# Ledger of designs, part 29: VHH binders against F-box protein SKIP19 (SKIP19)

Target 1, 302 residues: F-box protein SKIP19 (SKIP19), of Arabidopsis thaliana (Mouse-ear cress) (q9m0u9)
Amino acid sequence: MASSSSPPAAMEVGESTNWTELPPELTSAILHRLGAIEILENAQKVCRSWRRVCKDPSMWRKIDMHNLGDLDDMDYNLEIMCRHAVDRSQGGLVDIGIWYFGTVDLLNYIAHRSSNLRSLRLIRCSQITDDGFVEAVVKLPLEELELSYCSFSVESLRVVGQCCLNMKTLKLNKHPQKENDDDALAIAETMPKLRHLQLCGNGLSDTGLNAILDNCSNLEHLDLRRCFNVNLVGDLQKRCFESVKVVRHPNDSIHDIDIGSSEDEDPYDFSDIDLMSGDDDFEGYYDFSGASDFSDYDQFDF
Below, E stands for the ipSAE of ESMFold2; O stands for the ipSAE of OpenDDE; V2 stands for 0.75 times the mean of E and O plus 0.25 times the DockQ between their complexes.

## First folded at step 11 (VHH; framework vhh_nb_b201)

Design y4 (from x5 with Y58N S101L; at its last look DockQ between E and O 0.49; V2 from the best seeds 0.00; counts 0 for: pae E 4.7 > 2)
Fold by OpenDDE, look of step 11:
Structure y4 (fold): chain B 302 residues (1-302), chain A 119 residues (1-119)
Amino acid sequence: as target 1 above (302 residues)
Amino acid sequence: QVQLQESGGGLVQAGGSLRLSCAASGREFDYYAMGWYRQAPGKEREFVATISRGGSTNYADSVKGRFTISRDNAKNTVYLQMNSLKPEDTAVYYCAADWDLSYEDYDYWGQGTQVTVSS
């Protein structure tokens, strides 16, 4: 009597989760992972429930206008879209990221509509003048500032530091520069409350770094990647690592820096999935011993 | 913020015509889809007509063939030409604008203009 082991019950194809029927809180949590462009052009058109969530001002406390920089190929104006996103926030905007398309007019609009803005990120915004930048930003209670691959003067940086007295995070990323301590000295002079400083590609030397370490006593994170004019050896290295909790070295990888260039985005950088390394020691020795002898391919004589 | 201002409403006899205008504030008009809605006394607000950014139009069945929605981007204005007006067309007419007109929950609304059609 051969016990017919019933095949394992086909996992019931779990009821296709109707994503349109999710609680608003869950929908919101999901949609917060999208950029503003994706929300406006796609998510809000999915269903009435999603649209309701997309129109909630709370969804627009943080605006990320991330894009690929192909502005001429878009069927919509990103500046207008950004203004609309700002309007959706109903004055509740606290964090905004602008990629490529930033203008003085847009900054002024943001500054006027979002008096409680705490974080401003400008990435590759070449159309913003120094004067226009300063005029808009000095009105804002910024605690976080990113100026990545922009062309702002050191004087603009200094003025912003003098006005934004609660600056805690600065990202000032550039293409690798020749030796120049101007940025470092401006930071040291005007931003003593910094906790996080990213200077990828900055031209600062040991002199500039020492000035930062002397004046930014609250610094917890220092990113010096591609700062090739800094020599982190001997006493300076010791000082840096004693003073700052996390230090990124000039020669460390920059793969985790969003530089807005499509070319280096390995789409598969799953690196930030903290796969909880469950140490399951599955030592299972699959002894692949069975080398079956495929000898007998007989000679068909036809 | 986009502000919408309706005009052109008034009293007209049955069979007559009116042209409503809605002026939008700002330089961003060409990036918004526009619509007209109406609300009669004691009734809910109802859809009348929409025009997309690209100029595609949609009409309520009740006004189809009689009303025409159009836009002039240079003037930041949307129009509603109303012909062959009926007493049933009496309502406050509202202009609306949205980034997307997939649903009737527009981001921007005008204050409305009264249209009265006398029998």
Scores: ipSAE 0.326, ipTM 0.730, lowest interface PAE 1.6, mean pLDDT 86
Fold by ESMFold2, look of step 11:
Structure y4 (fold): chain B 302 residues (1-302), chain A 119 residues (1-119)
Amino acid sequence: as target 1 above (302 residues)
Amino acid sequence: QVQLQESGGGLVQAGGSLRLSCAASGREFDYYAMGWYRQAPGKEREFVATISRGGSTNYADSVKGRFTISRDNAKNTVYLQMNSLKPEDTAVYYCAADWDLSYEDYDYWGQGTQVTVSS
C-alpha cells in the first residue's frame, strides 16, 4: 500500500515499457537477477512498486556483492552497502558472496545477524586474517564455502572442517601451486560429507587425490582444473571415474570459474581456443553484453 | 546497522524556537539520506523534512519557511531548526535514515523526542 505520510517523490515511468505496471511476481523475478549494488543504487529508485519489492526481506535471502575491485573509484563504500543489504534481510540471509572488500569486521557483522547462513563465498578478500576468518566461521552453520584467491592457511581450513560438520560444498581456488598435499589431507580428514569439491589450481598430487577419494565417499562432483601435479591416468583415472559422477580434468577450460580481473589470469593455452576448427563457437569466449560489469572471462591483459 | 538518537525536544511557548538533533552511530552516516517525521497523539506519523546525501532539502507545506533541516557529516548529526512554533507542532519527532530518499519508506528510525508547544 502507498504511504500518505511522505512527500511524493518524482514519479518515474519507463518510456519504452510500463515497468511500473508489471505484476509483483514478474518484478521480483527481474530484480532477483540483479546484484545488491544495482538494487540499492538504481532499481529501488525506479518507482514505488519496485522499491516495495526491493525492501521485502525475501529479496535479500541471497546477497551477491560481485564487483571488479575498483574500490577507490566508487561514490559509495561497498562494506557499508553490504551491511545495509544484510539489514534488509532481517536475519533471513542464507547465501552471501563478497569480492575484494571483505573484512573481519564485516564477517562479524554478518555472523551476528545471520544465524541461518548456509553459504559463504569470499573471493580475493585479502584483508581477512586467518584468526579473524576462523572466529567468524565457527559461528555459522555453513554447508557451502568458497575461498578463492584469499591465501588462508591449511590450519584455518582444518578448523573449518572440524567446526562445520555438515559441509557439502567446498570451492578452494588458487593460482597454480607447486606440489603440496596439505589442503587435500585436511579435506580428507575433516570433510567426509562433501558432495562437491572444486580445487582449481591446487598443488595436490596423486597421493592427495587418493586420500580425498578414500575419505570423501559421497563426492558427486570433483573439479581438478589447473591441478598440474595430478596425472589422471591408469588406476587413478579408473578410480575417479568409478567413484565420482562428474570429474573436471587438470587441463579442462576454466571459462566458467569466477577469477575476477583478467589481469590476474594465466594466459589461455592456444590449443584450448580452437577458432579454426569450425565446430567451436568463438562467441562463447567473449562477453558482448554491456549490462554486466562482472564477467569478462575471455579478455586478457598483455 | 544505523542507530539513531534524537535529542533537543522539550516544552516551548508558542512563537518560540527549538533545535532538534539526531546523532547516528556506526560508520554509515555520510552514505544515507535523512528525514524528520512527527506523530501527534491519536494521529498518523507525518512527513516534516528530508535532506539527501548531497544536501538537497524538501519540506512539508505546513512547516516550510519555519523549519530548516541540515546535516553535519563530521559529527554524524542531522538537525531540525524549528522556528515560530505553534501548538499544532506538538508531537513526537522521529529521525529516519535510508540509503536514498526514494519515496516514503525509510529503513532506520530513532526512538523519538517530544516537542510540546504551549499556547
Scores: ipSAE 0.228, ipTM 0.687, lowest interface PAE 4.7, mean pLDDT 80
ESMFold2 (binder alone), look of step 11: mean pLDDT 82; pTM 0.831

Design y5 (from x5 with Y58N E104D; at its last look DockQ between E and O 0.51; V2 from the best seeds 0.00; counts 0 for: pae E 2.9 > 2, unsure alone 64.5 < 65)
Fold by OpenDDE, look of step 11:
Structure y5 (fold): chain B 302 residues (1-302), chain A 119 residues (1-119)
Amino acid sequence: as target 1 above (302 residues)
Amino acid sequence: QVQLQESGGGLVQAGGSLRLSCAASGREFDYYAMGWYRQAPGKEREFVATISRGGSTNYADSVKGRFTISRDNAKNTVYLQMNSLKPEDTAVYYCAADWDSSYDDYDYWGQGTQVTVSS
């Protein structure tokens, strides 16, 4: 009596979740994972329910204008799109990220429309002048500032520090620089409430780092990746370890830094290849013995 | 913020023509889809015509063949040419702008202009 083991019941292809019928709160939670460009160009066109969520001002408290920098190939103007996104926030904007396309006019627009802005991120915004940057930013109650791969002067940084007295997070990422402590000294002088500091590629030396440690007593996170002029050894290393909870070292991997372009991927950063040294001694002797006799290729006479 | 201002409304006899204009503020006009809506007394606001960023047009069946929507990006202005007007066309006409015209929930609206068609 062979017990016919009934094939496992075909997992009922679960009812295709109609994404258009999700509760607004869940839809909102999902759509918050998208950038502003994706919301405006795609998500809001899906259905009426999604569109309603996309037009809710609460969706625009945080705006991320992440893009690939191919501005000339786009069928739309990102500056205008960003202005529209800001308008959608109805003054409730608290966090904005701008990639590549930032202008003085846009900053002024943001500053005018979003008086409660707490976080500003500018990544590779080369069209913004020092004066225009300062003029816009000093009006804002910023607690978080990112200036990544921008060309702002140290004086602009100093002025912003003097005006934004509650700065808690600063990201000042650059391509690796020669030894220069100007940024570090400006930070030490003007931003004593910093908790998070990222200085990827900064030219600061041990002198600059000591100044930061002396004056930023609330520092919890310090990122010194690619700061090749800092020697985190001996007393300085000890001081960092005792003062700061999390320290990223100059030679640590930068793969987790979103810099918007692949160009800075050091192709040679082999650091995260966990060569799992699998010592698996697979001594498997592949006995190649089966030399099968290819004898019979008969002489076709034709 | 985009501001829209309608003009060109008025009194016209049945069979007559009228041209509405809507001027948009700012430098952003060419990036918005534009639309015209109308609201008759005691009725809901209804779609009249839309023109996309690329110039594609759509019309309500009630106005198709009689009304023409057009835009002049250099002037930041959208127009509604209304021909063969009927008493049923009497309404306040509203200009609207949106980043996307897939739906009838435009982000920006004008104050409207009155069109009255007499019998």
Scores: ipSAE 0.529, ipTM 0.821, lowest interface PAE 1.1, mean pLDDT 87
Fold by ESMFold2, look of step 11:
Structure y5 (fold): chain B 302 residues (1-302), chain A 119 residues (1-119)
Amino acid sequence: as target 1 above (302 residues)
Amino acid sequence: QVQLQESGGGLVQAGGSLRLSCAASGREFDYYAMGWYRQAPGKEREFVATISRGGSTNYADSVKGRFTISRDNAKNTVYLQMNSLKPEDTAVYYCAADWDSSYDDYDYWGQGTQVTVSS
């Protein structure tokens, strides 16, 4: 006739703490460290007290769907689990992170139900089209956006900046790119209120960086790690130091970037060559310089 | 949002049978536990039966052997076959769905279907 339950074996162990009798605020603090998967599959089953906390919409203001991405053939579907977590927020969702499994349908589900969403993080979500992404995010009052190892166009980024007028934090992380200032110029044009900008692996040059510094006058943190087309010395370095409180340099360590998985080097990047122009095929020759030859046996994580 | 819709209720004589259906819309419920609950006038809502994601079933003692819960994941539908009905089975029957079936505070509930068993 008990109203709550905990495993009897845990009560028989010589542990001095009784987790089932913790005050709700302490239980909430412990459970906030868990991702949505751990809560739904395990924590909510522990006892009636934990279940009650896990059911509270305030517990779901932030949803973290961090996962390993290699959990094929799972007994449960991460997209459906994510929708369930969004429902538990009852419209109070403020911050959501999605690794790997994001789809246009899922983004639309979130956008339709989460009118106060301020932070959206998409990591390695390759199934979302540019149009689908834009249509979902223009409905949201975003102040923080992360697009890490996703394939969105600069046009999509520009539209987001034009529609999300209070963008304060942007993380746009990529595998190291050849020189290209398109992202930097779009950011400079459309996101003047940024305070935190992370561009790990971006192809921007000194020109793109100057455009950002010219237009993002509120910038407090600038992360240029793996931006190997920026030469942060001399006058440019001085300008950054005077304008921005925290600057991470292109060669600084990346082991503390939280992107949900181990950082991988991409040994091939053909995005900057187009031998198909003019509709002629030269199948026997490709202009594939240098780095891949030395990368075959010198590949190391940075 | 998702919606659970019960059907198959009605008036039946004691000793008779009814089959309740619960169709889910707006989401695939293959990955959910499903349950049936009932509430008679002036009484608290009470557990009737559950079926887990993997098909494991549990029943209230009062209906064990008479009621059978089943699911058709392809149709996103849960059934309650009610045999040997008694006047005490008269209630509004609710379908429920949740990620976990350990407790009676399911996240999703239907509107209910009336079952009336006359003596």
Scores: ipSAE 0.418, ipTM 0.787, lowest interface PAE 2.9, mean pLDDT 81
ESMFold2 (binder alone), look of step 11: mean pLDDT 81; pTM 0.832

Design y6 (from x5 with Y58N S102A; at its last look DockQ between E and O 0.31; V2 from the best seeds 0.00; counts 0 for: unsure alone 63.7 < 65)
Fold by ESMFold2, look of step 11:
Parts: structure tokens; C-alpha cells; sequence
Structure y6 (fold): chain B 302 residues (1-302), chain A 119 residues (1-119)
């Protein structure tokens, strides 16, 4: 459930600032930092100037549907809201992120209407089948893909690599896994153009990492946090630092990783996983102040 | 893809009643605000009535007490009951939908249905 005890971060800054009088470029910059839920439920109601900006298809080139996963506690449906946001893009959507509520039908809706989609992020979307996912993504010119805390097979990942030939960014985040190099080998075999790779919690070993380094020669950023089967020392460590500009180590802090939930909301979702790899930091909405911000506020100024 | 289809327009004598319907398709609209607008020849499109997803209603002053907007979410349909019709109510009536109803630039519009009130 998305809620807040304070206004959006951009609206909290400079309470003396008259948001209705800002130059259009500054208004757009502020609004671009908001997610789709905040825009549709709140920001577009502030004034006519903000409404006009929020209606411009250029504001919907990137859609962020981040939420707390409390879908039944809302007086609206995020899957339907997402379709509305996609409609506002008027075919210009290039980047979309979906937490929790993603379905095969929604993914197909997006794929049919967004021929220029370059970035797809799915976080905790357990309703999407491997077949449904593959069928949708082969239609898309993806260069960036995130699959975090989803249950897709390595076979699906391999098909994505085979069909999306310009993959530059992959985030494949999992709860810490037992040793298994299947993902790493699929990545090495099918995604040679990768520049950014995040494998938080992956089961890869030093063998899988070497395969990635052998085949992904353009790699610039590598995030191995919670990859506890990698021993990043000696020749492998040297190889990583010589080949890759930015490397995050298995035991580095995870305080900046967006996992889409708080520790208090789902303490048992990670029964086999160590989320506390040295730090107790998590990203996400903290909805302990209630859901009152999602009520119908339609007041007619006509 | 999303479609709003008005029906129920026609010719009616002054003082009569008419019920407009707007069937939505291609999406469930029970989470949307819905509205009715009208446009007489040579005039700008003007607000008639709105209903929020929670059922709160608002009306133009010119129709208050005579018109009633309602919705049936199971049928994906919004209605406008028009009573005590006047010749000045003659217009093409448009159904509209958006995530909210704070402003009149709704994202979805129907094709319109003609209402003609004779003296």
C-alpha cells in the first residue's frame, strides 16, 4: 500500500515556494521524480499548470509503479491504473517498472502499445508465467531488464538473451541462493553487450563469474552483493578490477537495494535468505501511518 | 481500445424526461471518475455532471435539482437522468472518464448523443 505522512519530496522542499508559479522546465523536473501513483492520485490535482504537464505524453515515457504490495487495502486497482498510465504515454513508453501486481495480460497490454520499450523492471510479480513473459518480451527492443524476486526459469532468461540482442543492463535479484551457475552461464552465452549487471543473491560461483568476465567484455558495473558462493580474492579479484569499473562485493551494504518491502511487513518471505548481510537497511515505502491518502478526492473545480 | 458509448438521446417535449447511458468497454471503469458534458451549436463544451469512483457527485448550477448522475459498476455504465427538460438543454451530450475529476480535460471521451428539447 502506498502511503505517506508527508507530501511528495519535491513538494516538501521550500514550503515558501509557490509551485503554481514555477517555470515549466522546473515543474517538469519536479514531477519527473514522482511515481505514477503519486502523479495520478495527487500531483495532477494541484493546479492547472501541473495538470497540463501531467497530461503531456512526454511525462509518461517512464512509468514507475512502485508500491508497498498492499493491493487489497486500496480503493483503486494498480493494474488498471497502470493501463491508464500506459495510455497517457500514447505509444512513447520507453521505461516501466511494476511491483507486485504484474500479470501476463498487463504485460501483453504494454507490449502491444509500446513498440519502443527499452527498459522493463518486474519486482515480485509472481503472477506472470514463463511462457507469458517470453511471448511478451520477444516483441520488445529491450536494452534493460530487471527481474527481482520473481520466479522465472533460467530457460526464460536464455530466450530473453537470444531475442533481445542489445541487452545492456540486467538486474536479476534473488533471495540468497545455493551454489548454482545456470544464470551466470546463460548470461555469458547470450548477453555479450552487457555494461551493467546486478546479481544480488545469485548462487553463482567463481566459475560462473569467470564465464561472465570471459564473455561480457563491455561490462562496466558488476554488483555481486549477497553472492555468497563467490570468493572475490586473488586472481579473480584482480581480473574484476581490471575489467570492470565499478564492483560491489558480496558483503557490501544492501541499504540502497529496492526490494519492494519492509522488514516488518514480510519477515518470513526470506526464510532461506540472509537479508542482513552486515547491515539492516532496506528500501521501500513504509506504510505504518495508514492508507488514508488513497481515498477519492474528486472535487470539481469546473 | 477503451471506448465510451452514449445512448438514450432523442427528441423530447419541454418538461419531459430522458435517461442517458454511457457504456464503457475495454477496461473496468469502477475505479474512475465519470462525467457528462454537453455542447450546443456554436458554444464550447460545458460541464454537466460528474461522479467520483466513491460515488460523490457534482452538478453544474444550470442542471442542479433536475439531473441526476449515477453509476452501475457491475455494468461498467454511467447514467444521466434528466428531468424537467428545457429547450436550453438541447445539445450533444458526451460521456467522459478519467482517473480523477478535478479538471475537465478527461482522457477518454465518447462520440456523443443528441438531445433535443422542443417547446
Amino acid sequence: as target 1 above (302 residues)
Amino acid sequence: QVQLQESGGGLVQAGGSLRLSCAASGREFDYYAMGWYRQAPGKEREFVATISRGGSTNYADSVKGRFTISRDNAKNTVYLQMNSLKPEDTAVYYCAADWDSAYEDYDYWGQGTQVTVSS
Scores: ipSAE 0.616, ipTM 0.871, lowest interface PAE 1.5, mean pLDDT 82
Fold by OpenDDE, look of step 11:
Structure y6 (fold): chain B 302 residues (1-302), chain A 119 residues (1-119)
Amino acid sequence: as target 1 above (302 residues)
Amino acid sequence: QVQLQESGGGLVQAGGSLRLSCAASGREFDYYAMGWYRQAPGKEREFVATISRGGSTNYADSVKGRFTISRDNAKNTVYLQMNSLKPEDTAVYYCAADWDSAYEDYDYWGQGTQVTVSS
């Protein structure tokens, strides 16, 4: 009597979750994972329920204008789109990220429309002048500032530090620089409430780092990746370890830094190849003995 | 913020024609979809016509073949040419703008212009 084991019941192809019928709160939670561009160009066109969520001002308290920098190939203007996104926030904007396309006019627009802005991120915004940047930013109660791969002067940084007295997070990422402590000294002088500091590629030396450690007593996170002029040894290393909870070292991997372009992927950063040295001694003697006799290629006499 | 200003409304006899204009503020008019809506007394606001950023047009069935929406990006202006007007076309006409015209829920609205068609 062979017990016919009934094949496991085909998992009922679960009812295709109608994404258009999700509760607004859940839809909102999902859509918050999208950038502003994706929301405006795609998500808000899916259905009426999604569109309703996309038009809710609460969706626009945080705006991320992340893009690939191919501005000329886009069928839309990102500056105009960003202005529209800011308008959607109805003054409730608290966090904004701008990639590549930032302008003085846009910053002024943001500053005018979003008086409660707490976080500003500018990534690779080369069209913004020092004066225009300062003029817009000093009006804002910023607690977080990112200036990644921008060309702002140290004086602009100093002025912003003097005006934004509650700065808690600064990201000042650059391509690797020669030894220069100007940024570090400006930070030490003007931003004593910093908790998070990222200085990827900064030219600061041990002198600059000591100045930061002396004046930023609340520092919890310090990122010194690609700061190749800092020598984190001996007393300075000890001081960093004792003063700061998390320190990223100059030679640590930068793969987790969103810099918007693949160009800075050092193709030689082999650091994260965990060569699992699997010592697996697979001494498996592949006995290649089976030299099968390819004899019979018969001569076709055509 | 985009500001919209309608003009060209007025009194016209049945069978007559009228051309509405809507001027948009700002430098970037060409990136917005534009629309016209109307609201008759005691009625809800209704869709009249839309024109996309690319110039594609759509019309309400009630105005199809009589009304034409067009845009002049150089002038930041959208137009509504209204021909063969009927008393039923009497309404306040509103200009609207949005990032897209997928739905009839535009983000920016004008103040409206009165169109009255007499019998």
Scores: ipSAE 0.494, ipTM 0.806, lowest interface PAE 1.3, mean pLDDT 86
ESMFold2 (binder alone), look of step 11: mean pLDDT 81; pTM 0.832

Design y7 (from x5 with G26E Y58N; at its last look DockQ between E and O 0.61; V2 from the best seeds 0.64)
Fold by OpenDDE, look of step 11:
Structure y7 (fold): chain B 302 residues (1-302), chain A 119 residues (1-119)
Amino acid sequence: as target 1 above (302 residues)
Amino acid sequence: QVQLQESGGGLVQAGGSLRLSCAASEREFDYYAMGWYRQAPGKEREFVATISRGGSTNYADSVKGRFTISRDNAKNTVYLQMNSLKPEDTAVYYCAADWDSSYEDYDYWGQGTQVTVSS
């Protein structure tokens, strides 16, 4: 009785999911993971259904103009592209990130077209003047501000803090600085509602940190990475950890900080996927007991 | 926001020629695909011609060989040269702009200019 070993079921070549026929909601969810540049230059050209989704104003409530800074090598102008993206939002823009190409004119355009902007991120925007920055930003109900590797004055920061009274998140990242408490004091003076503060590379000292801790009582996250003039020891350390839920230390790794350098950008930073922690307790005990005994590799004598 | 303003429309006899112009806002013109559409009374808006950012052109079959779309980036202007006009070409002609011309769903539109071709 020859046991006819049934051939392993041919893995049904899974029906190639026609991505062009996905429900608009799923398409939208997928396309939201792309930056504005990828949407405008690529995604919206794929098919009519994708294009429809790409033209929906809801897709443009958040605009990320992330790029590698190779502005001269592009066949398009990022400022003009950004203006177009803002136009697609139809005034519904609440979050915008600008990398390298930011201008005073663009900021003014954004401020004029997006009166409900809550989050502004400027990364390596060297062409924006202090006056132009202040003029545009004081018109906006900002709750989140990132000024990473920009050259804005402390006075600009102070004025923004005085005008944007609901500031909850500030990212003020710089290359490592000499001891200087000006930023810290300006923050302490003008931003009492801060919950998240990132000061990577800031020159603040213990004095500056104490001022922040004294005046920012709602602070939950404090990032002091590369703040080498802060001595988080003794009473100050204790105070910091008692007052703030999450503290990043001056010597902690900065690999997760997007510094706009092409080399370290893991394009797949899935960190912002709020995986709904479904508590499903799948205690599945994978008993990896099968230590198969690879004993038999015979000594071929040749 | 890109603003588009058409001009050059009017009354012309069958077999005549007309040149439409569309002036775009100064800062944005060079980076957009431009198109012309038309809408006759009681009809849907229809594609006439498009010119890409790079200067590639496409035409509706109904106007092919008679109409020519061109652009002058220095003047922020797109043109539609219309030759051998027919009564069926009577319509409001609209200028349109989009980031790309892959589809007929432009983001920006002019107010239109009337073209009337008499028999």
Scores: ipSAE 0.676, ipTM 0.870, lowest interface PAE 0.8, mean pLDDT 87
Fold by ESMFold2, look of step 12:
Structure y7 (fold): chain B 302 residues (1-302), chain A 119 residues (1-119)
Amino acid sequence: as target 1 above (302 residues)
Amino acid sequence: QVQLQESGGGLVQAGGSLRLSCAASEREFDYYAMGWYRQAPGKEREFVATISRGGSTNYADSVKGRFTISRDNAKNTVYLQMNSLKPEDTAVYYCAADWDSSYEDYDYWGQGTQVTVSS
């Protein structure tokens, strides 16, 4: 089994390839596909040629800290590793993704050193307060934001939209929520330049969706998977397909969404049985609303 | 901002000893390789000693047996014990650190501390 999470493209370089003899351009292309953990713990140790590429600040313009959330079982501290990766960017960081281990202190570290940060992804980061999040990100020229399975308030979202005036991509994924249009209204009020919007599991209704369509006239991609208070039929369906190039429906497959460990620990999660060829038609719907154990994943139960 | 601060340099007679310290700040350096380099006037910077995340050490041939590198992770500090000093050891000594690796091209460098060994 591969000890590294090598991307498929790296395995397609060729049979019996001598990695130390690759042209520098091909080495860089392969290494650009790796996440920060793989680079620092493995790739930079392979040979001097790979080491030199991994040390180049250009390799660190995008930092991906994807991990499985098993923080106590690691030989290293991901928060400290992330600070090191940010330092290697030498102020050139434009895109960073953080799963699980994000903190207010780490966000402040990134914000103070990355004045050109355009994309921030926070996934399952439960240790960041609303105030800490807002203070860190309102100074950044963000165009892309992901807040997936985090506990930020709608007021924090509104302030970010008011301060980050060029927001083009928002992913705000949650476990399926009770009907509530507050997020949708905040988005409609503050993010008119959005081109890509993913609201998996959001509680918005047809009312909230209409507000988004009214105010986000540049929208190209809209992902409404697990938005079970929206019914895309009739006039609303017509509005979506006239305004938006790509629309994911509430009951479409979620097999490509990172749900984290809950998918491994929940044998009743039907997203594992989705077939891509059969789920893009309206006849292949999965009904998560019928599983009572999923209705409690709205993050409002403390 | 990461800071590596050297201390313990000075003037010493040939045959004497000095202990250099390098305190790291901003974050815990437990997961880092740390090292010492030196540069005499008009010369290129040269490797002296390194210590890995796990405590494995490596030395330049010119100092092996005389110098000892060690680390104290609780104090976020790396040390260089220099014994049997020779005039040729006269240099500015730099502390360096990077994410653990066997390579010597470190990301972080201190400002240096002068060591002068008199005949």
Scores: ipSAE 0.640, ipTM 0.875, lowest interface PAE 1.2, mean pLDDT 82
ESMFold2, look of step 11: ipSAE 0.603; ipTM 0.864
ESMFold2 (binder alone), look of step 11: mean pLDDT 81; pTM 0.824
ESMFold2 (binder alone), look of step 12: mean pLDDT 82; pTM 0.830
OpenDDE, look of step 12: ipSAE 0.647; ipTM 0.859

